# VH-VL binders against o04291r164to392, part 25

Target 1, 229 residues: o04291r164to392
Amino acid sequence: DANNPAGLLSIAEEALAEFLSKATGTAVDWVQMIGMKPGPDSIGIVAISRNCSGIAARACGLVSLEPMKVAEILKDRPSWLRDCRSVDTLSVIPAGNGGTIELIYTQMYAPTTLAAARDFWTLRYSTCLEDGSYVVCERSLTSATGGPTGPPSSNFVRAEMKPSGFLIRPCDGGGSILHIVDHVDLDAWSVPEVMRPLYESSKILAQKMTVAALRHVRQIAQETSGEVQ
Key: E = the ipSAE of ESMFold2; O = the ipSAE of OpenDDE; V2 = 0.75 times the mean of E and O plus 0.25 times the DockQ between their complexes.

## First folded at step 7 (VH-VL; framework fv_regdanvimab)

Design E01 (at its last look DockQ between E and O 0.48; V2 from the best seeds 0.00; counts 0 for: pae E 6.9 > 2)
Fold by OpenDDE, look of step 7:
Structure E01 (fold): chain C 229 residues (1-229), chain A 121 residues (1-121), chain B 110 residues (1-110)
Amino acid sequence: as target 1 above (229 residues)
Amino acid sequence: QITLKESGPTLVKPTQTLTLTCSFSGFSLSKPGVGVGWIRQPPGKALEWLALIDWDDDKYYSTSLKTRLTISKDTSKNQVVLTMTNMDPVDTATYYCARIYSDYIGWFDPWGQGTTVTVSS
Amino acid sequence: ELVLTQPPSVSAAPGQKVTISCSGSSSNIGKNYVSWYQQLPGTAPKLLIYDNNKRPSGIPDRFSGSKSGTSATLGITGLQTGDEADYYCGTWDSSLDAVVFGGGTELTVL
């Protein structure tokens, strides 16, 4: 059974481990993205990938919201990700440990009309860690990873999401420390050479996705608190 | 295949403004992740970074020279222009432009041949 | 003032190995990739090593780079007369938001 909970949980746990190693570790070579200098007025610490498969970006910042609220906000990608066309949750499976596994089909807009849009078939795993942190990690399901076969990719190019997600740690004084990792392979080779740079830039990924997420959640936090910037 | 070439005056008087142009081929500043930087080298001295501009028009300047430097790009012409105001004899140097990968900060490749600028009355 | 420190000169006999050090800080070498440049007399600098230890195409394996902590090292084995040049280390400084270079090292083959 492709939807075997035990099998899916195994995939989820592997995704979680790898994600965490990226979020707070050096499983990916991170370099600070220029122009994103940390400071009081900074959106946060933003880093981009070096020497990894695909492209990757990482961000870390403070958010004046509780972890669960942050997770809810960020799970709604169409609300803050401009290039997100649609997100369909095909299955929701309890992980048995308080966590939740979701099988998700995501469609993206193409950055250019000269290339087919990308879609994703992913497993998203949400769980609370022992330290009180809340994690939402996500990775593509492929023949190599196991899991059920996703929807047909008609008129799309199936891209790969490497273990990505959000690590949301509660702060003692309230709020959360948010770690975001976006790691994708957009199959740049399937794109005309002239447009390929749009698909292989970690900076673009950071700007359009990673920083956008952090900015969005901070905006919501400010609106909620009544703080005016 | 990728080339950069510096052009501009080779002699500048003190207090005048230096304008240098970097013309390049084999790559485009419309390409994400690409940038062009300027580096100078006084005779017998070390390399000194001056400025950098990337495909997204982000600009970075040496802190010590920031008030004197302006960098701009013309993507359609494959040119980057550097202006430096209030030139002084101490600014006599060979000026290089070089390609940099803005997504991968840390190295310049390739370099132009450089143009020697002498500041003298 | 130079942010990265290199020895002003190094020398060795042909066939020998030399190392050139580059000392920085936590804001530059400590968190960013180091590059090395070779500058032959009367020529423009040439990229020799990038990302601490990677060689561009055309650079022989006699050249190597390494980084540890806030310091980087360029290694040259099988020293040749043609290796006589100035060598510069460079990296990004995150605190300055600037590219920084070392003072350069003059390599002489005895």
Scores: ipSAE 0.415, ipTM 0.783, lowest interface PAE 1.8, mean pLDDT 93
Fold by ESMFold2, look of step 7:
Structure E01 (fold): chain C 229 residues (1-229), chain A 121 residues (1-121), chain B 110 residues (1-110)
Amino acid sequence: as target 1 above (229 residues)
Amino acid sequence: QITLKESGPTLVKPTQTLTLTCSFSGFSLSKPGVGVGWIRQPPGKALEWLALIDWDDDKYYSTSLKTRLTISKDTSKNQVVLTMTNMDPVDTATYYCARIYSDYIGWFDPWGQGTTVTVSS
Amino acid sequence: ELVLTQPPSVSAAPGQKVTISCSGSSSNIGKNYVSWYQQLPGTAPKLLIYDNNKRPSGIPDRFSGSKSGTSATLGITGLQTGDEADYYCGTWDSSLDAVVFGGGTELTVL
């Protein structure tokens, strides 16, 4: 039985530590994405990776929603991630420390007929930190990580999500500071060279996932606060 | 081995349009995060950045010269073209092209040898 | 007015050390990586330092770079006659959406 809660919690805690080192630290060589600048249309600070395994993007911004509401919105990936076809939660396991572990199978649409669509088999860990921050982090389960084997990937290319997620810090006057990290390996080798930019670019990753998520939450926050533009 | 080479006229008259071509080998603009930029240097003066174009066709121009510059690429020919209108004697300079990362500014490396353009009647 | 400010010249004897400063602002050096270029007389510029303090392959370790706040510094130790050149700092300015270079520093080895 590969659903051992103690073993899954060990994987989850390691993913959390790695995610935090990316979100608030220098575990990834972050550079500020070109064209992102302060202003009325600014959503926050966006960075992309260089010289790392896979591709990564990070964003940090203010949202006028409480941490749990932000987490609720962002966990519903199909509602904001355009290329997300489905997200199936196959297991939900209490972590024994107040947190929650989910085993998740995600299918993505292919952006082109020249490459197979990607899928993901992941562990998602949600927990509250001692400082009142809420964290949702996620990583692929592979033979290297341990944990249960996921659904067969006969019509998909199994992609890897490296420790990624959301760190949501409450603000004293209400609202939250949201940190997002997306870190993936989409197996760019498996596509024709002309299409590889879609699978190797941290800038495209930022535009399609990281910025999209932050923009989505900020838009909902404006609408729920009575601010409409 | 990566090389870039500038080509075009070496003498133009005031008010004419200058067109320069950067031909390169050893890399492709189909690779993410790669671009080509243009830099000039008047005789005895400092380097001045002019423009760059990246692999996904984003274009950036010197603020002071933007209205006079156009940059384009032909990925299949490994070429980048710079056009500068309304040339003036002050535009006499050596013009360089160079490879750069264009999703963020890391560095220009390598540089072409440069081509000297003189603007005189 | 230059966006990045460098001293116009520096000089020292062979074997000595020099530093070349590059002063900018929060929109350029404060946010973005700095690179340094060496231009020998009559030649194209050559990358000397990238990402604030890293050397490309083939650049000797007597060349060093650093960045603090909105200023960057190129250090050269063990000066050689072949180091006589112009040195330029460069970076991205996020407010201008443009590459900016310093005015250059002429190094003379006496």
Scores: ipSAE 0.041, ipTM 0.609, lowest interface PAE 6.9, mean pLDDT 87
ESMFold2 (binder alone), look of step 7: mean pLDDT 92; pTM 0.944

Design E02 (at its last look DockQ between E and O 0.29; V2 from the best seeds 0.00; counts 0 for: pae E 11.1 > 2)
Fold by ESMFold2, look of step 7:
Structure E02 (fold): chain C 229 residues (1-229), chain A 121 residues (1-121), chain B 110 residues (1-110)
Amino acid sequence: as target 1 above (229 residues)
Amino acid sequence: QITLKESGPTLVKPTQTLTLTCSFSGFSLSTPGVGVGWIRQPPGKALEWLALIDWDDDKYYSTSLKTRLTISKDTSKNQVVLTMTNMDPVDTATYYCARIYYDYIGWFDPWGQGTTVTVSS
Amino acid sequence: ELVLTQPPSVSAAPGQKVTISCSGSSSNIGNNYVSWYQQLPGTAPKLLIYDNNKRPSGIPDRFSGSKSGTSATLGITGLQTGDEADYYCGTWDSSLSAVVFGGGTELTVL
């Protein structure tokens, strides 16, 4: 049934497993993004997908904030994702092991007036792993996945978020190791050919979403510590 | 059927600025993941990478030469232009342009035939 | 000096096998894909191997590539006199934000 907690938890656990295989493994054919390098004065390690379903990007970097603060910041997508116009949490369902399931409707700005803006209907699952890491993962609910039907998308093109999210690992000396995966299908074939790069490029996805998130959290960390001064 | 061709002066005097044009066909710099790079080879010596511009207009330069190099593109004309200032006889080389293929992972295919530039006083 | 190190020359008889090494660091070969180029005398370089071990269309399977740690290797079996050329490895270096090439290896088929 719709809003069936056991069914939603099953979807959430599958999304978590798939997200982790992308974040720390080779479930996506990752290639390093040119111009990104590790180091104390760099944003972190960034990779992009090739020849996969949809487009994907991932990043890994150090952030001098504790894990809960990082999660709080990143869950508030409008605060850091320029193209995010709204995030509306329609349902919150406790999971049996201290985790939380959220049903979320997200609207995005369009980068051009030549194509309709995208929206998303997603399940977001937050939980702690056995090793003390926090995970926030998310995926679209569709007829293929099951789960409740989302709001109608009459003014938007319903895009698909494949299992994506954040893995936030505490560091012994303070701060966190942040892993980010963004994996989406924006239906690039539904836009004019001249605009298709905006919807089909893993590099653009990385720049606008994955790198933007990591940069935002690092800037907040540096402001509070004075390290950027 | 992808081709690249280098054009520009073959003889340059010391201190002058070299401008080379890469004209290509069979691909577009509007395609995500594609770029064009410049590589030179002095007579009898190894390949030396100079610069790279990608579809997103990001530019990368050899660390040792970056104060002398400028790269730009004209996507509508399928051209990439390299400018190198303050030429010296040690800059005598064959200059190649080449397409970077498949998400910028530093591999070049195909290459142009090259243009030989002599810097002579 | 060069970021990627190759032997200056190698030689072998027709029909033999040869390998050409390319040594780098974690900022280049260790974390990035390696490509190999063949440059026949008097010609432009030609892509021979990409993504560590893949061949473009038209490159015979007697050319192979591999990578282990911070080293890459080009293998050539069944050597032919037409294989006499200079061979270069290349990759992205993340610390330099630059493409780097090896110094080249001159293959002689005796």
Scores: ipSAE 0.006, ipTM 0.475, lowest interface PAE 11.1, mean pLDDT 85
Fold by OpenDDE, look of step 7:
Structure E02 (fold): chain C 229 residues (1-229), chain A 121 residues (1-121), chain B 110 residues (1-110)
Amino acid sequence: as target 1 above (229 residues)
Amino acid sequence: QITLKESGPTLVKPTQTLTLTCSFSGFSLSTPGVGVGWIRQPPGKALEWLALIDWDDDKYYSTSLKTRLTISKDTSKNQVVLTMTNMDPVDTATYYCARIYYDYIGWFDPWGQGTTVTVSS
Amino acid sequence: ELVLTQPPSVSAAPGQKVTISCSGSSSNIGNNYVSWYQQLPGTAPKLLIYDNNKRPSGIPDRFSGSKSGTSATLGITGLQTGDEADYYCGTWDSSLSAVVFGGGTELTVL
């Protein structure tokens, strides 16, 4: 059974471990970006990687919202990710440990008309850690990883999401520390050579996705608190 | 295939402004991850980074020389221009432009041949 | 003024191995990729090593780079007379928001 909970949980746990090693560790060679402002008067750290499969970016910043709220906001990618066309949750499975596994199909807009748009078939795992942190991690399901086969990709090129996600740590006194990791392989080789740089830039990924996420959640936080934007 | 060439005056008087142009071919500053930097080398001394500009028009300057430096790009002409004000004999050096890949966190390759600038009255 | 420290000179006989050290700090070598450049007499610098230990096309495998902590090392085995040059390490410094180079090392082949 492709939807065997035990099997999916195993994939989820592996994804979680790898994600955490990226979010707060050095499983990926992170280089801090300069001059990136995720929001007005906000302090955040943004980093990118060049020595990984695909492209990768991460960000860390404070958010004046509770972890669960942050997670809810960021799970709604179409609301803040400009290039996200659609997100379909095909299955929701309780992980048995209080966590939730979702099988998700995501369609993206193409950054250029000269290339086919990318889609993703992913497993998203949401869980609370022992330290009170809330994690939402996500990775592609492939023949190598196991899991069910995703929807056909007739008009898309299936891209790969490496373990990515959000680590949301509660802060004393309220709010959260948010760690975001985006790690994708957009299959740049399937794109005309002149357009490949658009698919090979971790900086672009950081700007369009990672920082966008952080900016969005901070904006909502400010609106909620009544702070001047 | 990829080439960079520095051009500008080879002799500048003290207090004058130096304007150098880097003309390049084989790549474009519209390409994500690409940038061009300026590095100088006084005779018999070490390399000194001056400034760089990337495809996204982000500009970075040496802290010590920031007030004197301006870097700009003309993507359509494949040119990067560096201006340095208030030149002094101590600024006598060979000035290089070089391509930097992966933005400012990359490496310089290739380098131009360099142009020697002498500051003298 | 120099953020990265290199020995001013090293020497060895042909066929021998030499190492050139580059010492920095957490804000530069510690957190960023190191590149090495070879500058032959009277010529522009040439990329020799990038991303700590990668060789560009055309660079022989007798050149190697490594990084540990806040220090980087260039290794040259099978030293040849043509290797006589100045060698510079370089990297990004996150604290300074600047590219930084070492003071250079003059390699003499005896």
Scores: ipSAE 0.445, ipTM 0.790, lowest interface PAE 1.7, mean pLDDT 93
ESMFold2 (binder alone), look of step 7: mean pLDDT 92; pTM 0.945

Design E03 (at its last look DockQ between E and O 0.38; V2 from the best seeds 0.00; counts 0 for: pae E 7.9 > 2)
Fold by ESMFold2, look of step 7:
Structure E03 (fold): chain C 229 residues (1-229), chain A 121 residues (1-121), chain B 110 residues (1-110)
Amino acid sequence: as target 1 above (229 residues)
Amino acid sequence: QITLKESGPTLVKPTQTLTLTCSFSGFSLSRPGVGVGWIRQPPGKALEWLALIDWDDDKYYSTSLKTRLTISKDTSKNQVVLTMTNMDPVDTATYYCARIYTDYIGWFDPWGQGTTVTVSS
Amino acid sequence: ELVLTQPPSVSAAPGQKVTISCSGSSSNIGNNYVSWYQQLPGTAPKLLIYDNNKRPSGIPDRFSGSKSGTSATLGITGLQTGDEADYYCGTWDSSLSAVVFGGGTELTVL
């Protein structure tokens, strides 16, 4: 049975550890992004040039919402990710420590008609850390990771999400510090050379996903600031 | 094939404003991740970066020269223009334009052949 | 005040190996990618190494790059008389918000 809860928890805990090493450490060679005209708190775009393929972006910012609310908003990917066509949660499995494991199939719109749209088959792990931080991390399930095989990718190119997600730390006096890491391999070599920069650019990834997420949460926080919290 | 070519006056007098144009082909500033930069080299001296402009119109200038420099682009004409005010004999140099990767500040490739500008009375 | 320091010159005989250093700080070489350029006499610079250690197509593998801490190194093996040129390192400096180049190194093949 491919739905083994102990095996899925092992994958989830590994994803969490890898995600945290990127969000708060130097597991990725981060370079500061410049010249981007986003919301005021954009931080960094990185290209990865080691033995793994892919692109990565990281951002950090303050938001006037408690960690659990931020997590709830960001888990609703179609509400803020423009290129997200659909998110189907196929399984929900409770984990220890009050956490939740989800198996998710995501379809994306293509930025061009010259290449097939991407889809993702992922495990998403939501949990609260002992210091009160809330984490939503996610990674693709592949033959290398184990876990159940996802839906067929007819008309889509199966892309890979490396451990990515949101670390949401509570602040003294209310609100949160939001750390976002996006790390993906969009299979850039499967597109025509003229379009390849759209699939290899950490700056574009940051503009489309990482900064968009932070901006969306901040906008919702401002819209709710007139309410008692 | 990607090519760039610098054009403009080869002689200017002190205090005049220099305007140089970089005309390029084989790429467009309508595409993400690319820009054009300007670098100069005084005779027998090292390379000195001046400015760059990227596809989304962000502009960066040498700290020591920023008050004298203006960079702009015309994407439809595949041109980038550098203006440098208050020229001085010290500004005598070969001026190059080059394509730069701008997802992060990366590398310059290719370079134009350069144009030599002499500043004298 | 040069931000990146290179030796003014290096020399070696044909067939030998030479290395050219480029020393900087954490705001430039330490946290940013390094590129190397070759400038043959009377010509424009040409990209030789990008992203610390990668070669563009057409650059032979006897040219190599590496980076450790705040220092970068260009290595050239099997020296040829056609390698006589000036060599420049370049990178981004985050504290200056500027592109910076080293002062250049003149390679003489004896």
Scores: ipSAE 0.012, ipTM 0.573, lowest interface PAE 7.9, mean pLDDT 85
Fold by OpenDDE, look of step 7:
Structure E03 (fold): chain C 229 residues (1-229), chain A 121 residues (1-121), chain B 110 residues (1-110)
Amino acid sequence: as target 1 above (229 residues)
Amino acid sequence: QITLKESGPTLVKPTQTLTLTCSFSGFSLSRPGVGVGWIRQPPGKALEWLALIDWDDDKYYSTSLKTRLTISKDTSKNQVVLTMTNMDPVDTATYYCARIYTDYIGWFDPWGQGTTVTVSS
Amino acid sequence: ELVLTQPPSVSAAPGQKVTISCSGSSSNIGNNYVSWYQQLPGTAPKLLIYDNNKRPSGIPDRFSGSKSGTSATLGITGLQTGDEADYYCGTWDSSLSAVVFGGGTELTVL
């Protein structure tokens, strides 16, 4: 059974482990993204990938919201990700440990009309860690990873999401420390050479996705608190 | 295959503004992650970074020279222009432009041959 | 003025090994990748090492780079007369938001 909970949980746990190693570790060779100067007015610490498969970006920042609220906000990708066309949750499975596994189909807009849009078939795993942190990690389901077969990719090119997600740690004084990792392979080789740079830039990924997420949640936090910037 | 060439006046009077143009081929500043930087080298002295501009029009300047420097790009012409105001004899140097990767903090490769600028009355 | 420190000169006989050090701080070498450049007399600098220890195409394996903490090292084995040049280390300084170079090292082949 492709939807075997035990099997899916195994995939989820692997995804979680790998994600965490990226979020706070050096499983990916992170370097500072140029143009993101740290300071009081900074959106946060932003890094991008070196020498990894695909493209990857990481961000870390403070958010004046509780972990669960942050997770809810960020799970709604269409609300803050401009290039997100649709997100369909095909299955929701309790992980048995308080966590939740979701099978998700995501469609993206193409950055150019000269290339087919990308879609994703992913497993999203949400769980609370022992330290009180809340994690939402996500990775593509492929024949190599196991899991059920996703929807047909008609008119799309199936891209791969490497273990990505959000690590949201509660702060003692309230709020959360948010770690975001986006790691994708957009199959740049399938696009015309002239457009390939749009699909192989970690900076673009950071700007359009990673920083966008952090900015969005901070905006919501400010609106909630009544703080005027 | 990839080439950069510096052009501009080789002689500038004190207090005048230096304008240098970097013309390049083999790559485009429309490509994400690519930039062009300027580096100078006074005779017998070390390399000194001046400025860089990337595909996204982000600009960075040497702190000590920031008030005197302006960098711009014309992507359609594959050119980057550097202006430096209030030139002084101490600014006499060979000026290089070079390609840089700016997705992350990258390296300079390749370099132009450089153009020697002498500041003298 | 110089953010990165290099020895002003090093020398060795042909066939020998030399090392050139580049010392910085946490805001530059400590957190960023180091590049090395070779400048032959009367020529423009040439990329020799990037990303601490990677060689561009055409650079022989006699050249090596390493990084530890806030310091980087360029190694040259089998020294040749053609290696006589100035060598510069470079990196990004996060604090300054600037590219920084070392003072350069003059390598003399005896």
Scores: ipSAE 0.284, ipTM 0.732, lowest interface PAE 1.8, mean pLDDT 92
ESMFold2 (binder alone), look of step 7: mean pLDDT 93; pTM 0.950

